# Designs tried in a protein design chat: VHH binders against q04fp6. Part 15

Target 1, 166 residues: q04fp6
Amino acid sequence: MKELRIGRVINTHGIAGELKIDFNTDFPEQRFAKNSELLIAGEKLVVQSSRPFKQFWLVKFSDHENINLVEKYKGEDIFINERKEPRLSEGEFLVSQIIGLKVIDEKGNSIGEIADSFHTGANDVWTIKKSNGKEILIPYIDQVVKKVDLQTSTVTIELLEGLDED
Below, E stands for the ipSAE of ESMFold2; O stands for the ipSAE of OpenDDE; V2 stands for 0.75 times the mean of E and O plus 0.25 times the DockQ between their complexes.

## First folded at step 7 (VHH)

Design u13 (framework vhh_lunsekimig_d3; at its last look DockQ between E and O 0.44; V2 from the best seeds 0.00; counts 0 for: pae E 3.2 > 2)
Fold by ESMFold2, look of step 7:
Structure u13 (fold): chain B 166 residues (1-166), chain A 123 residues (1-123)
Amino acid sequence: as target 1 above (166 residues)
Amino acid sequence: EVQLVESGGGVVQPGGSLRLSCAASGFTFSSYALYWYRQAAGIERELIASITSGGSTNYVDSVKGRFTISRDNSENTMYLQMNSLRAEDTGLYYCAAVYRIYKGSGTYRYDYWGQGTLVTVSS
């Protein structure tokens, strides 16, 4: 089973065995969490601690207490053994499943269709394309998105003051 | 198993063209947003192009007008057409697939990466 690449060791950091990681995942905190098992140069290493450092992540591995034990990993790719799609549980849905859904208000009046979704750091934002061709953005939060009904292909929202003014 | 395999890299002269492919398997390809990243040695990887599951595309300014991202859901393959290549385009090109799940008020993001294909632009 193939490994998933999540970064590269670019250098050592300090003398106590920390490695500076150039990561290429949006989830470095979870991928480099304590007790994670990573693969470097075909060797399984267990994360003892990790922390952000500038644009990098610093990672220390169990039983690797000084620079001489870790210098051999410089330039090596870092992998994890994650090979299967996450299973959807009941009540979970994909971004792709909401594209094209009809957007209605709480009285059933048509507002438009979901055209896209993107992440803003705090919450996802959905683009609604209205029948007149104009688009509005809504935040994916409980106050705005009241119901996603995949069986009827509808999304019920409450438009907040100012959301439709742009 | 989830797999992403890049191909189509090589050596070209400035002003040349290459077409990269990202062949995917082991997941529901149509459900994913797809991305091309590039990384020169010792430099941070950068996003250069993206295409949503709905087909909307975006590019960073440095490649606009020169690169075109596309997807073929029937072949589980994403492409990057690279025209008017420059020395600055040299690097390792990765495809990525991003899987987002909505659960309650939360959004959970999973990403899968290929191993990369090398593009070298030099005389």
Scores: ipSAE 0.178, ipTM 0.487, lowest interface PAE 3.2, mean pLDDT 80
Fold by OpenDDE, look of step 7:
Structure u13 (fold): chain B 166 residues (1-166), chain A 123 residues (1-123)
Amino acid sequence: as target 1 above (166 residues)
Amino acid sequence: EVQLVESGGGVVQPGGSLRLSCAASGFTFSSYALYWYRQAAGIERELIASITSGGSTNYVDSVKGRFTISRDNSENTMYLQMNSLRAEDTGLYYCAAVYRIYKGSGTYRYDYWGQGTLVTVSS
């Protein structure tokens, strides 16, 4: 019901029951801590051990110490019973906070305003509405988005070759 | 406490219409992107419609022209207007809210899900 999705099981790892998890939380060390209760495929599982593995996490569950016991979880989403909305730390911001911000280049020239944001699975893409009404798309990457200043309501960008520079 | 509650499901004949609602509470609704998923029997859950915090909508091809996703931030409610319903539209419909946080060059997301509402299209 009121569940928080924190990741997805990608595959099994080894034969000892470890699952390789693609997580969507900024606190994986807490979410996958020993004795944490997770919900996978409608089953409540308790974390026995966990460790980071490249950009993923490997998690082993109590009473599931064999690959044969965990293969059924491949592709399943992982949920927790966390009901609290995440809090922002200093320097962090939401998509909703960038909507409407003025977009300028590094020289201070006006480009437009942020109209919307999309997540493509890999990176976010921002829609910039220019003064002439035309829209352009930019990826949220360091090469393009140089600064986000919520206090001045300004986003500084560098348009790369291939992007609409009209 | 974050809550998402779907409603509006039921039994309808082919060609009929239904309007699903997803009532949200316990979080800043306007800051979330919203999604409708559905899961038919024996089939994996599929994304069918989405609406960003900015109001941009997207649909899978199978529902384009028939379904309309919308949101009312003042009521903390998302809707799915379903017209010209087909038998293949039968399934459990879920709403989801996605919270995205920018931290430096990285992005992090949190997904909240409802319990689902059943839609049955049959003659």
Scores: ipSAE 0.406, ipTM 0.618, lowest interface PAE 0.6, mean pLDDT 88
ESMFold2 (binder alone), look of step 7: mean pLDDT 81; pTM 0.780

Design u14 (framework vhh_lunsekimig_d3; at its last look DockQ between E and O 0.56; V2 from the best seeds 0.00; counts 0 for: pae E 6.1 > 2)
Fold by ESMFold2, look of step 7:
Structure u14 (fold): chain B 166 residues (1-166), chain A 123 residues (1-123)
Amino acid sequence: as target 1 above (166 residues)
Amino acid sequence: EVQLVESGGGVVQPGGSLRLSCAASGFTFSSYALYWYRQAAGIERELIASITSGGSTNYVDSVKGRFTISRDNSENTMYLQMNSLRAEDTGLYYCAAVYRKYKGSGTYTYDYWGQGTLVTVSS
């Protein structure tokens, strides 16, 4: 297993556990997205949240919500496991598994089907193609996407005001 | 093991064409957004074209109408058709694949790179 260096912790930021990262990846929004698993100082850390900050990226890790818990990482390199596809675990699914799924509302009425997914940094956006050929975009967030059921090939959503726009 | 191997580079006259391939193995190809980058001497690597898992494409202005990105999921291969080549298109061309999966409301993202294939446009 080879580790790929993707950045370095420059300093802490604030008192609530954010770390300032000098990164060397072309995809920082994707690399530091929530739930990404990174290696720092020999430890596996899971990203809780992240955001851009000047030429840096600010990253907060799960269970590291205080400056005293993260100060030890200052100056450490950040790695990932290169060249191995992350294993698909229980409850995880891929973009290819959602393409073509039937989209229904909470009453079971058909809305359309999933056509594509776009990564936007904070959350993905799914494209739904309606039977009339028009498309709507929905954010992949708990308020909107209520259930993904691969056994019935359905996605249940609540279509909020402004999401069903022409 | 994730592998990306570019091929199809070479020396070509201005106005000529090349077709680059990026052969992929060791991952679920259809789940990746795919990218072509190029790097000219002394310059930072630049994104030139992308294609989503669902097939949506995007290009930088300097290559629009001349380059076409495509993917063949059955052959685990991405392509870049480059037409009307210019001297400024000279450089090392890289493919990249961005892995994206969902867990609850979270998204996991990784990027993987090939080693590049050289394109030289000269007389």
Scores: ipSAE 0.149, ipTM 0.518, lowest interface PAE 4.0, mean pLDDT 81
Fold by OpenDDE, look of step 7:
Structure u14 (fold): chain B 166 residues (1-166), chain A 123 residues (1-123)
Amino acid sequence: as target 1 above (166 residues)
Amino acid sequence: EVQLVESGGGVVQPGGSLRLSCAASGFTFSSYALYWYRQAAGIERELIASITSGGSTNYVDSVKGRFTISRDNSENTMYLQMNSLRAEDTGLYYCAAVYRKYKGSGTYTYDYWGQGTLVTVSS
């Protein structure tokens, strides 16, 4: 399995376990997004949070919320799996699986269908095409997307005020 | 194994046209957002066009109206139709694929790159 180097840990930042990273990727906001898996010093680490910092990125990893736990990563290269598509686990799904799914509210009323998905600097945004041809954008967050059921081909959402503009 | 292979590059005169292809294999092509980048000599790599999994396209201003990005999910291939080529379009053109996997409220991302194809626009 080939690994791709996407950066190097320069130093720790603060005492809360943040690492200062010199990155080598055109998609740092995606690569260092929450829940992303990275390889550092042979260990698989999961991103807890991240933010840009000047020309660098600061990244915290799950179960590493203290400087004492991350000192060992100083100077280490950061890798990802370069040539193998990850396998889906239970409850996981791909963008291709949600495109075209029926969208309903929690009462079962039809809203539309998923037309597209975009990645912003923070979260994904889904485009819903309504029956009248209009499109609305929803963030992929727990507050809005309540359930994705691939067996019934249905996405249940709760529209927040201002999202449903006719 | 995931692979992206660019082709279609070559030498063309100003005002000419080229069609680049990016052939993909080893992954679920339809679940990826796709991108064309280019890198001219002495200049940093730049994003020039993108197409989402759903087919929405975006272009940088310098190529708008001249370049068209498209994808064929049945053939696992992305294209870049380049018309009205200019000298400043010269460079190495890369295709990239960005993968997003959802787990609950979490999103996992992966990216893959080709080796590039050279486009030279000269008289």
Scores: ipSAE 0.397, ipTM 0.700, lowest interface PAE 0.6, mean pLDDT 89
ESMFold2 (binder alone), look of step 7: mean pLDDT 79; pTM 0.772
ESMFold2, look of step 11: ipSAE 0.040; ipTM 0.365
ESMFold2 (binder alone), look of step 11: mean pLDDT 78; pTM 0.762
OpenDDE, look of step 11: ipSAE 0.304; ipTM 0.563

Design u15 (framework vhh_lunsekimig_d3; at its last look DockQ between E and O 0.29; V2 from the best seeds 0.00; counts 0 for: pae E 5.0 > 2)
Fold by OpenDDE, look of step 7:
Structure u15 (fold): chain B 166 residues (1-166), chain A 123 residues (1-123)
Amino acid sequence: as target 1 above (166 residues)
Amino acid sequence: EVQLVESGGGVVQPGGSLRLSCAASGFTFSYYALYWYRQAAGIERELIASITSGGSTNYVDSVKGRFTISRDNSENTMYLQMNSLRAEDTGLYYCAAVYRVYKGSGTYRYDYWGQGTLVTVSS
């Protein structure tokens, strides 16, 4: 079984079923995100909620909302299953799927196409190649990216003041 | 079942060359950015090279001009051509496959790792 160890349960926290986790991953906010599936003591548990706690993370699991239900996990290693490729839900899309998409404004005017995407630590930034050959950078935020439509291969954006170099 | 398998490691003299391979299976290879990491004894794992799904490459300074990362999507294989090898290049070399998913306004990362192949540069 190809499982990746991402941490260890140190102790319980409180009485509501939270576990204190010493994590070994660069992406605890993602690994312990709501609805994430983790393997502890051979059981598959689903994250209900999580939050950072000093150098640790506190994680609460679905159907385990009491300390009595989670005490057995103390000292256990936490794994994720790397055997299966994640499935996309509706409305979710890959970075690779946005590359090359046509970019338009809310009026339907052509702006360019998406040339690249990179993560800045807080938000992704997209590179748009305009028809005139110039490139502009836009943050992937709700204020700028209004719609991603993979069926029509179109991204609708609203350029904020200062983002338009024309 | 997702699998990454490194190969091509071995013992080589300083100034020599090696070509590492990372064979992938069980996932959509073309969706993933690919990475080479290495880990020397007693040292944390280090990212040394990357190639995006679109083919853009990046290198750490210590390997620039010496190492070349490439991918063959038709063979589901990533390569690392290593030239002008140095003693400090000694270590366990890992390949990783990563893709990013947009979920609402958030971006999430999924990654897979190989078991590594040993590279020893010694006179």
Scores: ipSAE 0.346, ipTM 0.562, lowest interface PAE 0.8, mean pLDDT 88
Fold by ESMFold2, look of step 7:
Structure u15 (fold): chain B 166 residues (1-166), chain A 123 residues (1-123)
Amino acid sequence: as target 1 above (166 residues)
Amino acid sequence: EVQLVESGGGVVQPGGSLRLSCAASGFTFSYYALYWYRQAAGIERELIASITSGGSTNYVDSVKGRFTISRDNSENTMYLQMNSLRAEDTGLYYCAAVYRVYKGSGTYRYDYWGQGTLVTVSS
């Protein structure tokens, strides 16, 4: 099998395009993460958002913003493809590649070094270990992470109020 | 390139033991959770064991107490020790890693799979 079944659409949820998923994977947060590509009814769909809901997951797909666009998936199995590592273009990087990068602010001042990353819902969170041994958590979002430069091994961030000391 | 290569499969009698290996290369092994799946003839692949980067393990009920997953980060290798093997354990055993790629402001999920190693439990 080149496709791995990870769940089934059991119904629609609301009118804005969410589908209720009876998942059979132990890794729903990863499998249904934003921008994951899933296969339903032979179509490739890109996850826009997802959240837990009782024993299910609710998943909304890009370009599927209302119930009329998604009713056809009711009762369908959800698959992912087994595949070889894709070619990475400029500006693309593995989550593993950010570990150990130097973190600087937009003026070039050192903030720390990335020590870990993890998923906490819709976006990844990075742990930055500061030179004083303290850690801060930042979300991986455009408003905070301004540039990732693998050639210089640096990440440029903008610290928002409340991020630095928590 | 990312590679996962299983080995250690073979033919064993019921009650016997095997140790499977999954040799990995091309990624930072110590930061990823890793997985063993098996596939018997005519059925879907089944997750049977997982191990986090920190060493926490999880098993399905049918193998709990008989199989032990482990990892050696210095050798980039994951193992599955299979004891008290039964005929129903016959199948192809796959190792897998799941990783995410940052593309612009988005993240994309990718799975890597080995080719599988065959385990046959028969007299």
Scores: ipSAE 0.063, ipTM 0.339, lowest interface PAE 5.0, mean pLDDT 79
ESMFold2 (binder alone), look of step 7: mean pLDDT 83; pTM 0.808

Design u16 (framework vhh_lunsekimig_d3; at its last look DockQ between E and O 0.68; V2 from the best seeds 0.00; counts 0 for: pae E 5.5 > 2)
Fold by ESMFold2, look of step 7:
Structure u16 (fold): chain B 166 residues (1-166), chain A 123 residues (1-123)
Amino acid sequence: as target 1 above (166 residues)
Amino acid sequence: EVQLVESGGGVVQPGGSLRLSCAASGFRFSSYALYWYRQAAGIERELIASITSGGSTNYVDSVKGRFTISRDNSENTMYLQMNSLRAEDTGLYYCAAVYRVYKGSGTYRYDYWGQGTLVTVSS
């Protein structure tokens, strides 16, 4: 199995088996979630609980309830099997989930459908295909995209002047 | 389990063509932007072509007009058609699947990689 490094054990924390992790993943809550399987020092360990702690993450493993059981992991790298897809947390959505959504303004008027997305500079831009076949581009920023509602398959936007020009 | 497997590499003469495939499993293929990278000896891995989940393509200048990226969502497979191959195209070719996640106004990248397929362009 191919392994991906996601952090390092810096030290123990307290006496009940918590380890302080210097992590290098964008989604530590998902990576260190309860029941996640991590690899440390060639051993497969299962997360019992975890929580944020300043710029670190504190993790406790099943069957490791005591500082004496975990001191051996100090300085060790933490790996996962990279073949597992991380789960999306609530409030997160994939780019593919917005393709095809109906785009409306704040008054409910139809503008078009989302056809594509791409990255420009620091933010994504969404392509909206209008009923006449023409496309407009909107930036994915709070000022423009007001709501993404996957249950109703709609995106509500405020269309700024100059963004909808032929 | 996410899996990406490249195939179609081999030895070819200058001016020849190859078609690379990247077979994918363990994830919703149509949700991902897909990428081809290559790595020549002594050079850092370089992105050469990309295709978004919506089908928009992009290429670096050195391959534009010669290489074509495509995807077949019904077969969970991405392709790279390489025409007019040159010696400098020699290298290990990787496919990657990248998903972008929106959280608020921010976008976060996650990527999965294949093991690579070797392309050698020589006489």
Scores: ipSAE 0.062, ipTM 0.379, lowest interface PAE 5.5, mean pLDDT 80
Fold by OpenDDE, look of step 7:
Structure u16 (fold): chain B 166 residues (1-166), chain A 123 residues (1-123)
Amino acid sequence: as target 1 above (166 residues)
Amino acid sequence: EVQLVESGGGVVQPGGSLRLSCAASGFRFSSYALYWYRQAAGIERELIASITSGGSTNYVDSVKGRFTISRDNSENTMYLQMNSLRAEDTGLYYCAAVYRVYKGSGTYRYDYWGQGTLVTVSS
């Protein structure tokens, strides 16, 4: 698999070997978790510890507990060779988990079921297949999607004016 | 261990056909949207086809009517049927698996990439 760029080393932080990282990943807490392996300047480094720092992350690597040992990594891109799927946190869900869910309005009336999802430049768009066979598209925004309940397999929506083609 | 492996590339004459495969393992295949990219020499990687987890397909104009993307979740394999191949279709073809994680009103992307398979269209 190809290596994925997940950030860049901006600078060293302190003298204990911490690197300040400008990250580009949706899961920094997992990517920079202890014992994670990162690729910097062609070297495989193992995370010893990490912590968020403003909009950045500070990462310390095993066997690199001194600034003199990590200064060479300044400006270098950080890559990973991911071998495991990220873990979902509470309240998080995948597209596959919403496919097939029953769609209802806030009054509990049945609208249809979620048939598909795709990402646009701004928001995901969900395809709802209505009971009459017609399909409607809704944006995944708070104004429209009010609740996703995986336990009851139900999505509650409020259709905006113009979205209902019936 | 997560793995994506492309295959099916080769040398073909203009007007010919190829069928690419992307064999996946080590992850929830059915949860991912799948993509075919290609990269010609000296050119940036180009998205050419996609198929959602729900099966909806999309193509760039240059391949519409000629290429067909499909997936077999039972085999954890994505395909790209390429017909009426042209010289400009030459390149390294990559498969990618992408899913989005919803957290509140926010969405987050996670993706895997294969190593690619070479397609050469030449007389």
Scores: ipSAE 0.272, ipTM 0.522, lowest interface PAE 0.8, mean pLDDT 87
ESMFold2 (binder alone), look of step 7: mean pLDDT 83; pTM 0.799

Design u17 (framework vhh_lunsekimig_d3; at its last look DockQ between E and O 0.37; V2 from the best seeds 0.00; counts 0 for: pae E 2.8 > 2, grease 25.5 > 24.2)
Fold by OpenDDE, look of step 7:
Structure u17 (fold): chain B 166 residues (1-166), chain A 123 residues (1-123)
Amino acid sequence: as target 1 above (166 residues)
Amino acid sequence: EVQLVESGGGVVQPGGSLRLSCAASGFTFSSYALYWYRQAAGIERELIASITSGGSTNYVDSVKGRFTISRDNSENTMYLQMNSLRAEDTGLYYCAAVYRVYKGWGTYRYDYWGQGTLVTVSS
């Protein structure tokens, strides 16, 4: 199986066979385009229609125009037959690339190093190991992370009040 | 073309050993975290072992001390050394390659999977 996971079925939506999908792909509008073939629970399904819905996508499949026909897909991962590795665009980087980067403040003072990253429902959270051995957690948000520079192997952050309790 | 191919499965007696391989091609192997999954008949697929791009490993409790995951980036291959095999280890074993990408403030996950290799532990 050469499958690329692009999301998960969260629940059904309505009674017309729409599935609510939590997607993790850069191109949901393309992946869920009409006539696209998706793999769910080992079955090949063809997209009939799709639309964005908040942070999710609603997808309806051909020959599955009733909720009774799609309930079995709840909780299932969605795959595509992808045979090419995605390319990173400018400004994009891997989670693995941030591990070990030096963390500094906006004044250039050393704070520590990124020790770990984990995904939450909203944002990633980074573990920073300080020079004194203590660890702090920071959210990967624009209020905290100001710059990621892979060339200099540095991350610039602004610590919010309460994030660093010495 | 991205490809993951598992091998090394077979029939073995309880207490025996097997070494599974996952040969990868068509992508930057060294940048991916790698995973072994298994699926027994009638049971959902379960994660059993992982190794980060940096080489850090993790195991589920049921295989700790018995299984060892490793990777050879020069050969684009991941391994699973399976010792002290038990009947409950029987199943189809899958390898997966995963990496996550930051795009803006969002994170995207890409997963590639193999076809699996069958491991049967029986007396």
Scores: ipSAE 0.554, ipTM 0.690, lowest interface PAE 0.5, mean pLDDT 89
Fold by ESMFold2, look of step 7:
Structure u17 (fold): chain B 166 residues (1-166), chain A 123 residues (1-123)
Amino acid sequence: as target 1 above (166 residues)
Amino acid sequence: EVQLVESGGGVVQPGGSLRLSCAASGFTFSSYALYWYRQAAGIERELIASITSGGSTNYVDSVKGRFTISRDNSENTMYLQMNSLRAEDTGLYYCAAVYRVYKGWGTYRYDYWGQGTLVTVSS
């Protein structure tokens, strides 16, 4: 498969070319952002504007400025060609890049090494393997994780009371 | 180009075993959490097993103890060993890879899917 389904057109909205989208992507703001290229019924369409609307997203495409130009898309699935890894901006990093990083406190003392991560509903949790072979769990939140430095392969943390339980 | 290709599906009698493979290319395989989903006719696709980049596994109750997910990062391949198969295990089995990014304190999920491999458990 070369196409990723991100939703379906369920109806038109108004007379000026907006389509109401029932989306199934975790990133509707990104996927439906202005200038995004979407595929509907085999046609490549460029987003002119979009906005949230209740549980749906309203999307208007360039050169599709009235209902007559968009009625044909009702009931059609919406796809993107997202078969490449996303590009990372400055200050963004892969969750996987933290595996193996050296964990230090703010004074530079070694605590351990990151062994794994897992996602919870609120935040990711990192497993740190200490030199004694035991593991501790640290939440990925600004109160605990102070710096991630991929250049030096280090993570600086502040251990709060109760986090270093063995 | 990210590609996921499932294989190993087929027809098997109840109580039998199958081993599914998910061959991956076009990304740094070891960086991804990996997932098996299944879809029976007329039912929404359901997650059945997952394995993190660090190797931790999780299963839904209906397959726990019967199915084993594993990964081989040197071969860019994930596996699902399915034992003690039942009629209700019939369906199209998909693998998925998750690419996660930290942007500030938010984690953003990108997922890629295979096309599926059919498993039929029939007496």
Scores: ipSAE 0.213, ipTM 0.456, lowest interface PAE 2.8, mean pLDDT 81
ESMFold2 (binder alone), look of step 7: mean pLDDT 81; pTM 0.786

